# Miniprotein binders against a7ua95r516to809: the designs that were tried, part 159

Target 1, 294 residues: a7ua95r516to809
Amino acid sequence: ASLSLLSISDLVPDLQFIFFWMSNAIEILYFIQQKSPAYMQTIELMDDKAGSKESLLSATISANEEAMTILEEVIMYTFQQCVYYITKTLYVVLPGLLDCNPFGTEPSSEQCRRAAGVCVCAVCVMPEAVRRVVSVFQTTSDLLQQYQVHSEIQSQMFAYLFFFTNVSLFNQLIDKGPARGWFQRSRVLQIQASVKILLDWAKGAGHNHLAQKFFAKFCSTVTILASPPQQLSQMSWKALCAEHPSLKPVQLHRILTQYQLMAELGPLPIWQPSSEDEAYIYRTVDLLESFENH
Below, E stands for the ipSAE of ESMFold2; O stands for the ipSAE of OpenDDE; V2 stands for 0.75 times the mean of E and O plus 0.25 times the DockQ between their complexes.

## First folded at step 10 (miniprotein)

Design db4 (at its last look DockQ between E and O 0.93; V2 from the best seeds 0.78)
Fold by OpenDDE base, look of step 10:
Structure db4 (fold): chain B 294 residues (1-294), chain A 80 residues (1-80)
Amino acid sequence: as target 1 above (294 residues)
Amino acid sequence: SMTYEVTIRTDNPEDLELIAFALRILAKAFGLRVEEVRREGDTLRVRISGTPEQVEYFREIVELWLKVKGIDARVEVREV
């Protein structure tokens, strides 16, 4: 199937299988960890028949460690598979978020239209492009809950998915934004509204802290671009660096340069990088975010 | 060490794959040797080697795990 046709719904059966094994492997691991100490103590309390006890204990410890290692490998593998499938679906739907006009009248979701006619629930009033992104996260959340996956693993999953989403959106905006007109004020405001809907969802889903942390770079970029020229032109380079610490100097410089071009502002001395940052603004290798640093 | 056969019967044969996985890992984790795992319809047969004390503990652990998972299964252990 072409990547363009891949929906999260199409992957649900595969994801269910993976989450089933992941959850059970985690449960068994914790079960072993809980029971092993008591078992080892029972061996330790056995009568020492000519050094056989020490050998048995050592062999049992080694066997226990091996069993736990196998479970950890299963957990890691299943986690990676989940991430792989979910990020593929995100890759398909995320570009639509940048082109979305959330201020337009879009019809309610097909599911709600079939059930009750016009639904005014938060999901049904959501723009289609945003809804598609939210659907990926919601489906992931629902599956994690359905299979009662350990909370730490859930947090790690969402951390990675938000990281991936931030990197993808940031890179697309920086790379393609000028050519696609995403730096135009009207488009920026649309993007800002769309991201707010996503962040509101994340907050409602209990992932507010993770969302704020991992979307910081994209949100900072959008915030700068959404700022009125009158306001942004009064902010120094140092002030902008301090307000947006998630942005590297090269990234901030790129954003400001593109903003200046779009707003038809002349050169602004106040935006001149500090002597300390001047060497870094030319590090184009640091302009785009890497997916490897997570 | 002696050889034992652990038989697990369930009305939910879909659980047998998970049970087989859990049994192998649990047996290993508690120092038992798994010699053979066979599925016969709705029954899982696991041949293990260990001491009587190890096997009794293994039975208790398996029964407890099944209970925690909410799996209705009967566990039988016999020396072979």
Scores: ipSAE 0.718, ipTM 0.931, lowest interface PAE 0.6, mean pLDDT 91
Fold by ESMFold2, look of step 10:
Structure db4 (fold): chain B 294 residues (1-294), chain A 80 residues (1-80)
Amino acid sequence: as target 1 above (294 residues)
Amino acid sequence: SMTYEVTIRTDNPEDLELIAFALRILAKAFGLRVEEVRREGDTLRVRISGTPEQVEYFREIVELWLKVKGIDARVEVREV
């Protein structure tokens, strides 16, 4: 409820400006790429006048490459600006996914509560924290469509947004989970349900493959933590590594340590790292993910 | 090696900033030098240098781009 919180709707005018220029730069780049070969061929078909054709062709190729470089720089800069502003909003709203209860029985807004007897929107039947994250993704998708941004650029945008989401949620869980009680089984099941709603949005939006790829680390973490003690205790370290290849040894070790504590399985270590992995389970530099590594 | 002035007039002056950007890039991409770009109300005046053959090709490219983009504009080229 803070007036200082930056919502995605407050950024729409700035994002519209940036998407306008990004989209047009992409379209002009494509236009040049489609027309340059024919132009170069017209130079090739000229009568060679003391070899001036070779000089003209070389100069034209160089100028063409310079023009395309300018457009590529505009595209890169505008893409980075979009990602910067959108992820700033995501960073504020993502931690709420770890605290919310998706098993609630009431709509999150008065309008949705009053409309429940006639019709409800899909957003109104989910927790407010989940709605805020979905709203960021949906607004981004709507803007990309409005400005007819090329589908490959749209995919790259969502690849990075999902990467950012995974890093943010994973780092918060690992770093703040013990103090916040997020490793308690009832909380883990609530977190799992909230993330499922987000994954369902991604699937419905046509980005299932990206979500599966980029949420793997966080999803593996939640899957392990949600496992029944009988099931998890029967799995070896090697089997867990094979089932969850996205987790580094230090990360898996930390997750299993927290699991053993919260499941009250006693102090005696249950999972024995391989001799090869034993060198890596204490590499604290590898525990948290970088927002800039993937 | 000769100087030309390309005049673009449109009923939608909001398009002129995009048109100016596109013309600068297109001229460069096809081997012409842009000497000056001036906006005068609903008119854009672009001074370019090149051979007559280069400028004729540029005119055709600009007209095609305007059509592809759906911008209703008129293009005039004059030697100066």
Scores: ipSAE 0.731, ipTM 0.938, lowest interface PAE 0.7, mean pLDDT 85
ESMFold2 (binder alone), look of step 10: mean pLDDT 87; pTM 0.844

Design db5 (at its last look DockQ between E and O 0.93; V2 from the best seeds 0.77)
Fold by ESMFold2, look of step 10:
Structure db5 (fold): chain B 294 residues (1-294), chain A 80 residues (1-80)
Amino acid sequence: as target 1 above (294 residues)
Amino acid sequence: SMTYEVTIRTDNPEDLELIAFALRILAKAMGLRVEEVRREGDTLRVRISGTPEQVEYFREMVELWLKVKGIDARVEVREV
């Protein structure tokens, strides 16, 4: 088996090891934090032999802080290792999300459409490409709960995973969209439906706020591209910027340019933008990639 | 400062790696020096140096931590 076909299930034993040590380091840190005040008080109440009590207290405070720093470093390192392995699998499966058709005649896509209202997240009901992404998120959630990782750390991990997903999908749409035909309206509606399934999973998993926050840029992009021309042509550049604060001017300009091309719409004076920030997208991607690959 | 040997015996030897880590960090957090950590089958032996008062508090905290974690282990402390 090639590394390009690596699944999340192949990484579970490594992730279990890392989660075990991360969870225990967090619990020991909490234990020390809860017991340190009482311990320091016992030193303060000690008989002051040879006037050394203040020196002992100072050294003990310093040693206590060093111990907590070691634990914080273990927690940070293990967290970074978890996100590295998990995002490696996400990187492999995310491109398929942009190519799949959730409205096809395949039973899984029709079953999803036949499910009325809000679907309960069930991997076996989804299009295969969406199922692969959800499987990574669900496996992560299951491991975090299995090892009873503190809820704040669980939130931080999903915040990062949603951030990574948003950046990956947005960058691919912008870079590869013209060549792949992803800006065509029918294609955008398919992408919108696929992302809705991910957002529904996040809501059902208790991460709705994080998903709304960290998918905002990609969702704004898809919302603009899915808009009917008669609706969008009534909105000025200023109004669009205000409606989509997650999009930088250069990003909004690129999206509107693709919209005009695919809708066979002439330039609209109401959308006149600054063109000075078109190079911004590459610098942002470079910074995030450096952070993720270390 | 005096030297003590802390002996941990457990029915579940797979827990010893975690116990050793916890003992090292708890001892450090209390200003104790860990001189040596040895594993002998289902037994962990830790040599620490500190005041008798520090070591007694350490023993109490180790026993409390083991109870909170649900680890079935016996703690013995000897001056050496």
Scores: ipSAE 0.728, ipTM 0.938, lowest interface PAE 0.7, mean pLDDT 82
Fold by OpenDDE base, look of step 10:
Structure db5 (fold): chain B 294 residues (1-294), chain A 80 residues (1-80)
Amino acid sequence: as target 1 above (294 residues)
Amino acid sequence: SMTYEVTIRTDNPEDLELIAFALRILAKAMGLRVEEVRREGDTLRVRISGTPEQVEYFREMVELWLKVKGIDARVEVREV
C-alpha cells in the first residue's frame, strides 16, 4: 500500500490493541512492584526449616525479577510499535504542513459538518494540512487517555513524537526549502502560522513544555527566516547564536546564507562566524538532524 | 509443594486472554510454577505448584487484581 494512503484512522484498530497491552502490562508491573515487598516479608517471617527459607526467598526474588523483566519487555515492545505506526503516519502528513497556506479559506472538517453543521471549534478552523498533523497527535492523546496509560509513558510518547516531528520538519526545510521556495518570506510566514497552530494545540493538550523543548530547532529556524531583513541584518553572529542555542553553528550558517541569497542582501560581515565557530560551520555532517539521538 | 488448580469464570470471555496473561505473570512473580493454562469456553483453568501459603496468597492477589481492573470474575482454588 502506498504510504500516501495511510491515515491515522486506518491504524486505530491496531493501535488500540497495542495500547491495551501496553497499559495492562504497566498496571501489572506496578501491581507486582507494590505487592512483592510484602510477599517477600511473609517468606522472611516463615519458620526456618533447615535453610529452606533462604533458598525459597532467593528463588522467589529471582522469579519476581524475571516476571518484571518480561513485563518491561512487553512495555518496551508495545511502546516501540506505537511509535513506529504513529511516526509512519506523521511522515506522510508532515510535508503538507510546509506547503500549507493557513491564510486561505478552507472548508471545515467533514466530521464536524455532519454533526453540528458549521463547527467553529479550533480543530475545524484549522487548515487541512495542519488538521491532519494535529489529528495524529490528538488520536494518540485520545488513545493514551482511553487506555489510561501511565503519565510517564504518555510524556515519553509525546516527547518522541515531537522530537520526530521537529527532526523531520527541520531536515525537510533545510534540505528542500531552497528548491521549493520555503525560504521565501511569504512562504515562511505561512509555515510560521502553521507551526503556531500546532504549538497552540500542544499547549491546549497540556504538552506545552515538551513542545517548546523539542520544536526549538525548527521554531528557531522559522523565526530567523521570518525576521525582517532590517532587523536580522542588525544581529551579529554571536547574538544569533545566543538567541538560538538549539541551532548548531553549521545550521545557523546555512540558514543565514540562504536568507542572504533570498533577500539579496549580499555578504554581511556582522554574520561572520566567530573564530571559535569557524571550524564548526564546515561540519556538513551536523547540518541535518539525526533520528537516532533520542 | 502441592499442585493446585485455579479456575476463573467470567461472563466476559473477552477478558480471558488478559486474565490468563496476568495469572501467568503473577504466579511467576510469586515463585509458583505454572504447569498448565487452559481455556475452556468462558472458564480459565491454571495448574500451579507451590505451598499452601503461596497459593493462598496468589488467590488473594488475583482477586485483588481483578477487582482493581473492574473485572467480574469468580476465582476457585482446588488442590489436585
Scores: ipSAE 0.717, ipTM 0.928, lowest interface PAE 0.6, mean pLDDT 91
ESMFold2 (binder alone), look of step 10: mean pLDDT 87; pTM 0.840

Design db6 (at its last look DockQ between E and O 0.97; V2 from the best seeds 0.82)
Fold by ESMFold2, look of step 10:
Structure db6 (fold): chain B 294 residues (1-294), chain A 80 residues (1-80)
Amino acid sequence: as target 1 above (294 residues)
Amino acid sequence: SMTYEVTIRTDNPEDLELIAFALRILAKAMNLRVEEVRREGDTLRVRISGTPEQVEYFRELVELWLKVKGIDARVEVREV
């Protein structure tokens, strides 16, 4: 009932209220758009002996546009409120993806353990940290479908949620990775596996295109870090930029520097930026991504 | 321009908040002034000002919207 960092299940009543009004505002907006031409025609066919017809039509068009603007503002506000509540929940659970080990064979919940441990369903195998993130996305998807929110709005919501997820994971990896040991190869492989489970959820939920687009930066980072040293050291800077266009020069440079350090490949730089990119590899203002990117 | 009272009665008073919102927006979209909205139990009373033609069109839009939304409600309009 408050703005606290509650689990997604605790937020469901508040989200139901917001989705109810968002969905209804969308439907009323559509209704007005479909019915306004007929109403305007009744004014155009009106007998106009006093010469006031154009003024009346203009005033009615203006009022009609004001009504639609009110609905658009309600839709925007409710959308932003949904995103705010959902991302508060994501902020709490996302860091766990970087620390978890998805290769464990033990069930992730007590319920699966009590069901005789023979069941190897996706829920029973999924690490707890991944399950918490998937639960946020799944609950959001279920609510959007329950309230029959227009598919375009659903896509916009998941686009932002995936964008938020990518920024959060990327920034944490870059910022905290050295201290947490997240650049060690065994750890990177665990992170890669955890993200794969999340991407599989997005594909099954019908959001594969959005996930591919908005997770690209984090996925590129993990792909580079997971590469064997023999393979990566043979790739030029230009080839890496072409293969990973989502990474800015400063980001790619930082990733490769951390890779070289953790793989103990010596202090001499292996990858030489192009002369054009050399101006950008030390732009620290571009290293971390903004949650307000637009 | 005359004043009319639109009365909406429903078996599901939980719908009245949505109905009130929809009526205000639909009236605005037609450039009709809503003078008063009052709720009592399962009844919503809305006072609007307009021509008889505008108010009849408004009634038709409200009834159509209620049908599209699947809300079972009775709509009455009288001059006041």
Scores: ipSAE 0.768, ipTM 0.949, lowest interface PAE 0.5, mean pLDDT 86
Fold by OpenDDE base, look of step 10:
Structure db6 (fold): chain B 294 residues (1-294), chain A 80 residues (1-80)
Amino acid sequence: as target 1 above (294 residues)
Amino acid sequence: SMTYEVTIRTDNPEDLELIAFALRILAKAMNLRVEEVRREGDTLRVRISGTPEQVEYFRELVELWLKVKGIDARVEVREV
């Protein structure tokens, strides 16, 4: 199937299989970790027949560690597979978020229309492009809960997915934004509204802290671009750096340069980088975010 | 060490793959030698070698795990 046709719903059966094994491997690992000490103690309390006790204990410790290692490998593998499938789906739907007009009248979700006619639930009132992104996260959340995956693993999963989403959206906006008109004020406001819907969902799902942390770069970029010229032109480079610490100097400089072009402001001395940052604004290798650092 | 056959029967044969996995891992964690794992319909048969005390502890551990998982299965142990 072409990547363009891949929906999260199509992946649910595969994801269910993976989450099943991931959850069970975690549970078995925890079970062994809880029960192994008592078993080791029983060996320790055995009568020492000719030094065999120490060797038995050592062998048992080694065997126990090996068993746990196998489970950890299963957990890591299944986690990676989940991330792989989910991020593929995100890759397909995320570009639509940048082109979305959330202020348009879109019909309710097909599921709610079939069941209740006109549904006004939070999901049904979402723009289609936003709903598609939210659906990926919601499906992931539902599966994690269905299989009772350990909370730490759930947090790690969402941390990575938000990281991936931020990197993807940020890079697309920086790279393609000028050419696609996403730096135009009207388009920026649409993007801002769409991201807010996503963040509101994340808050409602209990992932507010993670969302705020991992979307910081994209949100900062959108906030700067959404700022009125009258307001932004009064902010110094230092003030902007302080307000948007998630942005590298090269990134902030790029955003401001594109903003100047779009708003026809010309060069603003107040936005001139500090002497400390002047060397960094030319590091084009740091302009786009990497997927490797997570 | 003596050889024992652990038999697990369940009304939910779909659980047998998970049970087999868990049994192998639990046996390994206890340093028990797993000689054979066979599935026969709704029954899993595992041959293990160990001391009577180890095998009894293994049975208890398996029964406890099944209970924690909410799997309704019967565990039988026989010396072979």
Scores: ipSAE 0.762, ipTM 0.943, lowest interface PAE 0.5, mean pLDDT 91
ESMFold2 (binder alone), look of step 10: mean pLDDT 86; pTM 0.840

Design db7 (at its last look DockQ between E and O 0.97; V2 from the best seeds 0.81)
Fold by OpenDDE base, look of step 10:
Structure db7 (fold): chain B 294 residues (1-294), chain A 80 residues (1-80)
Amino acid sequence: as target 1 above (294 residues)
Amino acid sequence: SMTYEVTIRTDNPEDLELIAFALRILAKAMNLRVEEVRREGDTLRVRISGTPEQVEYFREIVELWLKAKGIDARVEVREV
């Protein structure tokens, strides 16, 4: 199937299977961890027949550790599979977020159209491109809740998905933004509005802290690009570095350079990198974010 | 060590795969040797080797796990 046709809804059956096993493996692991100490104690309290007790205890400890290791492997594998499928879906829908005009006419969701006519719920008023992204996250959230996946694993899942989303959006914006006109003020404002809708969703879903943390680079980039020329031209390199600590010097320099070109601003001495950062602005290898760092 | 057959019956045969997985892992965690796992319709049969005390504890643990999962299943243990 062409990646372009892959929807999160198509993956739900596979994801359900994976989440089922992940959740149950976690539960069994915690169950063993809870019950094993008492079992070991029962062995310890047995009559010591000629050193057999110590051997039995040692063997049981080893067996217990092996069983837990197997469960951990299942959990890790299922987690990775979930991430794999969900990120594939994100990869398909995320570019649409950058091209989205959230100020355009009312897209009603098909689901709400079928049930009650014009639905004014938060999801139905979302632009289609934003709704598609939110749908991936919402489906993930719903599945995690449906299968009662441990909260720590839920947090790790969303952390990774937000990380992936940030890297993907940031890299696309930096790499393709100039060519696609995404650095134009009108387009930036559209992107900013779209991201705000996503962040508002994340806040409503209880993931505000994670969203703020992992979207920091993309949000910083959009914030800079959305800034009026009169305001941004008064900010020094040092001030911009301080306000946007998530951006590497090379990234900030690229953003400012592209902003300058787009806004038809002459060279701004105030944006000149510090002597300390001057060596780093030429590290083009650090310009794009890596997916491997998480 | 003696050989025991643990039989689990459930009205929800869809749970048997999970039950089988859990039983294998729990038995391993207790250092019990699993000799055979068979599914026969709505019944799971597990042959394990251990001491009477170990097998009794295993039964209790399995029953506790089933209860925790909300699975309505009957557990029977028989020496074979």
Scores: ipSAE 0.760, ipTM 0.942, lowest interface PAE 0.5, mean pLDDT 91
Fold by ESMFold2, look of step 10:
Structure db7 (fold): chain B 294 residues (1-294), chain A 80 residues (1-80)
Amino acid sequence: as target 1 above (294 residues)
Amino acid sequence: SMTYEVTIRTDNPEDLELIAFALRILAKAMNLRVEEVRREGDTLRVRISGTPEQVEYFREIVELWLKAKGIDARVEVREV
């Protein structure tokens, strides 16, 4: 009933337009940067005498900087428009990762037989909810390559998309998890398996370092929740902080509280926050993450 | 400062929007004032003001950019 139901493939024509202008603006910017010093030098060498050459050089430097500023603004605007469209699609498909069962009841192997010629294990193990997220990332990657977008900009794009994915999944798990039953052990194990499939895609696509960096908070959360009680109850607060540095004290405290409820454990003295963290475990403003980058 | 007309002809008219954008930015980067841009079929006509030396360097830069981009186009410059 709304644009929130549109797939990434429906947005491809708009993204092609934006990527076309972004990539060309980047290329022209680098072209100017490469050619401008030689032009400025020709003006400097003409300055045998007369002062008017100094005025011309000053005006030309200013005009050159203005041209590059225009291109930088075009690049920034088109980048922001790309992430706007792509994250709108991600926002719609990401919650499904928390509800899906990657271990499956339905026979996805029948779809693999029809596909013929694909790696059966790769297709059969990717549930539909994960496929929808991967499709967004893969389409983005294909478009960036098609338009030959500079590799630094491609990395920045995926850094933001992984950041957005991490924030969205973490916030929904923390905020809606109790009501949705997402902290139950069977559900945590399903979530863990779904995230592993997504991380494997990122590794195969050449984005492993970015995924490791930007999924760290959600992955740490799921790792803690999936841990057996015999193992987790042996780890002190300090040890957990050291193993999971991406989690703020209020976040770790909330995760351990939900774990205690799931495992029917009372408070454990070994999980008492260190004195330096005690002031921070109740800071509600730090519990959920912001989608904003500035 | 004199007025020149830079004419770009291409077999691929779909490239003209990009070419027009690039010429405006390249001219500005060299402190050349673009007075007018006209599109006539497969031809782009750009009117600029500058010294003969500036306009000759601009022509060279435009040709280098077109070659780097892989756009097959002919560039002509005429004083008007």
Scores: ipSAE 0.765, ipTM 0.948, lowest interface PAE 0.6, mean pLDDT 85
ESMFold2 (binder alone), look of step 10: mean pLDDT 86; pTM 0.837

Design db8 (at its last look DockQ between E and O 0.92; V2 from the best seeds 0.75)
Fold by OpenDDE base, look of step 10:
Structure db8 (fold): chain B 294 residues (1-294), chain A 80 residues (1-80)
Amino acid sequence: as target 1 above (294 residues)
Amino acid sequence: SMTYEVTIRTDNPEDLELIAFALRILAKAMNLRVEEVRREGDTLRVRISGTPKQVEYFREIVELWLKERGIDARVEVREV
């Protein structure tokens, strides 16, 4: 109940605090890494008795390593906290993406209406459900930039968020899709359009490669489901496996089975799994994606 | 080893928490013993023990760090 009311905007103050410390800890770590070698060299050049010098150097190295370890712990902790809060928000808004009709006329965002009247920016023309998802990512991007978080950490953050989003959307689509009617062609086309808007945003934000990589499974699923029956019925199991390598055999088999039922095609011999894959199509444990694999 | 007091003054007291954190970590990284950290308004006082050379280097490192962070702060070091 309480989770449904949590917006990314409500988390901004907490996230700001975490990003502040994460960024600063990273900077201090790099600063130490950059300056420590020169400091160690100054100790090495001291005219002290050999035994005292070696002991001092060893102690300093150890102290330096301990300091870096503390910083790494702070970085890891803050990173994990950011991911936790952001994914919690994503968990709330992502289901709306699957139910979204992007072809409907929705009013521009309230924020843009208040500021400029009619805004035609890419965000303001987005369907509300898509805009909510994009807002989470945009807020994350803005905070990462505001606090000048190291680019590698930014990439890791988005990689994980895209991974999480893909797993969440894929699992929901596979598990609930048939019951929710998301496998119906009209609904699939809506989902495809919504995902395209998200991917276009990711491209515009400079995360095109990450988005393509981590959304591959969900996109493959949607692409198959969006395919006309006349086209998809001409594709063999092997061809579909080759075109959609992100899908496990059990996943592809599930998708095709549900597609067949929805489109009333009857059994298609051309979709029969190969003898090599036949054992794998029954591995129901591999049907849904795990959040632990990242 | 001698005891020194490092005093940092800033017009932005909101930075003092970060400065205190950085000073502790930098001192630790240099194998300097931090004896005390006190905040008094716009001033941070850190007592450290080390050699004169270590403390001078510590000053330089702290000043450099502050500069790189764009923090306008004055650093003073005295033996105590």
Scores: ipSAE 0.640, ipTM 0.901, lowest interface PAE 0.7, mean pLDDT 90
Fold by ESMFold2, look of step 10:
Structure db8 (fold): chain B 294 residues (1-294), chain A 80 residues (1-80)
Amino acid sequence: as target 1 above (294 residues)
Amino acid sequence: SMTYEVTIRTDNPEDLELIAFALRILAKAMNLRVEEVRREGDTLRVRISGTPKQVEYFREIVELWLKERGIDARVEVREV
């Protein structure tokens, strides 16, 4: 009886409960790890009157390992529950990034332009669809800091959230892009600008390395699609593979095919796959990415 | 091996759920058998089985954990 939780704000009480137990389990695990050596030493220094010291030490080591295993399982379970609920929210809001226009200008934007001097503010250039995604990331960051979750766990959580975001956006672009007109150049430039806003958030939040790593496939796709025809038509297949190592041959081939259609280019000889890659460009099983971490 | 009762009293009963969890795990980590855990209002009573030396060390560890966590609680141990 799964709840359909669409807003991150509606999830906050449940996430607070989960983060409370996750953070405390982590702290108790660390505490045990700090104190275990001294406790084991007290057993080793015991008077061995009955010759049972070796058996007691062995049993205590085993019990200590079992206790730490229980805590590790609690941490893993609570982490999985957090990412499950957060990614359900992300799944609902991410498609809007592909349809939004971050370049929209209305008379109401005059208030931002007419301030003393020219200014660029994130609120004035952030469409609602992007704001919804940023809100999920920001709320998650705020909760992790509120409960003082260990920085390594915070990094792991954002690594997965960025991985999930990349897979979701890439798969939708590849799968739905032709029907939705997302390969039109003006649309690609809008998508590129929207993704830049997300990357800027990640940089400002201290997650630039993770965002660069886990958004690479989607960003490469958009970079290729946004390239001017004169520039891209001068790049060989091998050069494109070298510049975009995150893309599989079937994925690069599909992206170039869509580019040719939208730019009204005929087949280009320099985009012919290398002999090494020819076996892979038709593997449709490899076209879409898995949400499972490998 | 004898049975002891560890009593935790606090002015903040909302902490007792966390304290009970911590005590169960800390006792297990020291190879102490927890026989029962009872909550009576603002008091937590935990019965454990172990040697006098193990239980005294357990008391010291619990008090240290409470201090490091910032929980204001009183720990008492008696043989039962």
Scores: ipSAE 0.749, ipTM 0.944, lowest interface PAE 0.6, mean pLDDT 85
ESMFold2 (binder alone), look of step 10: mean pLDDT 87; pTM 0.845

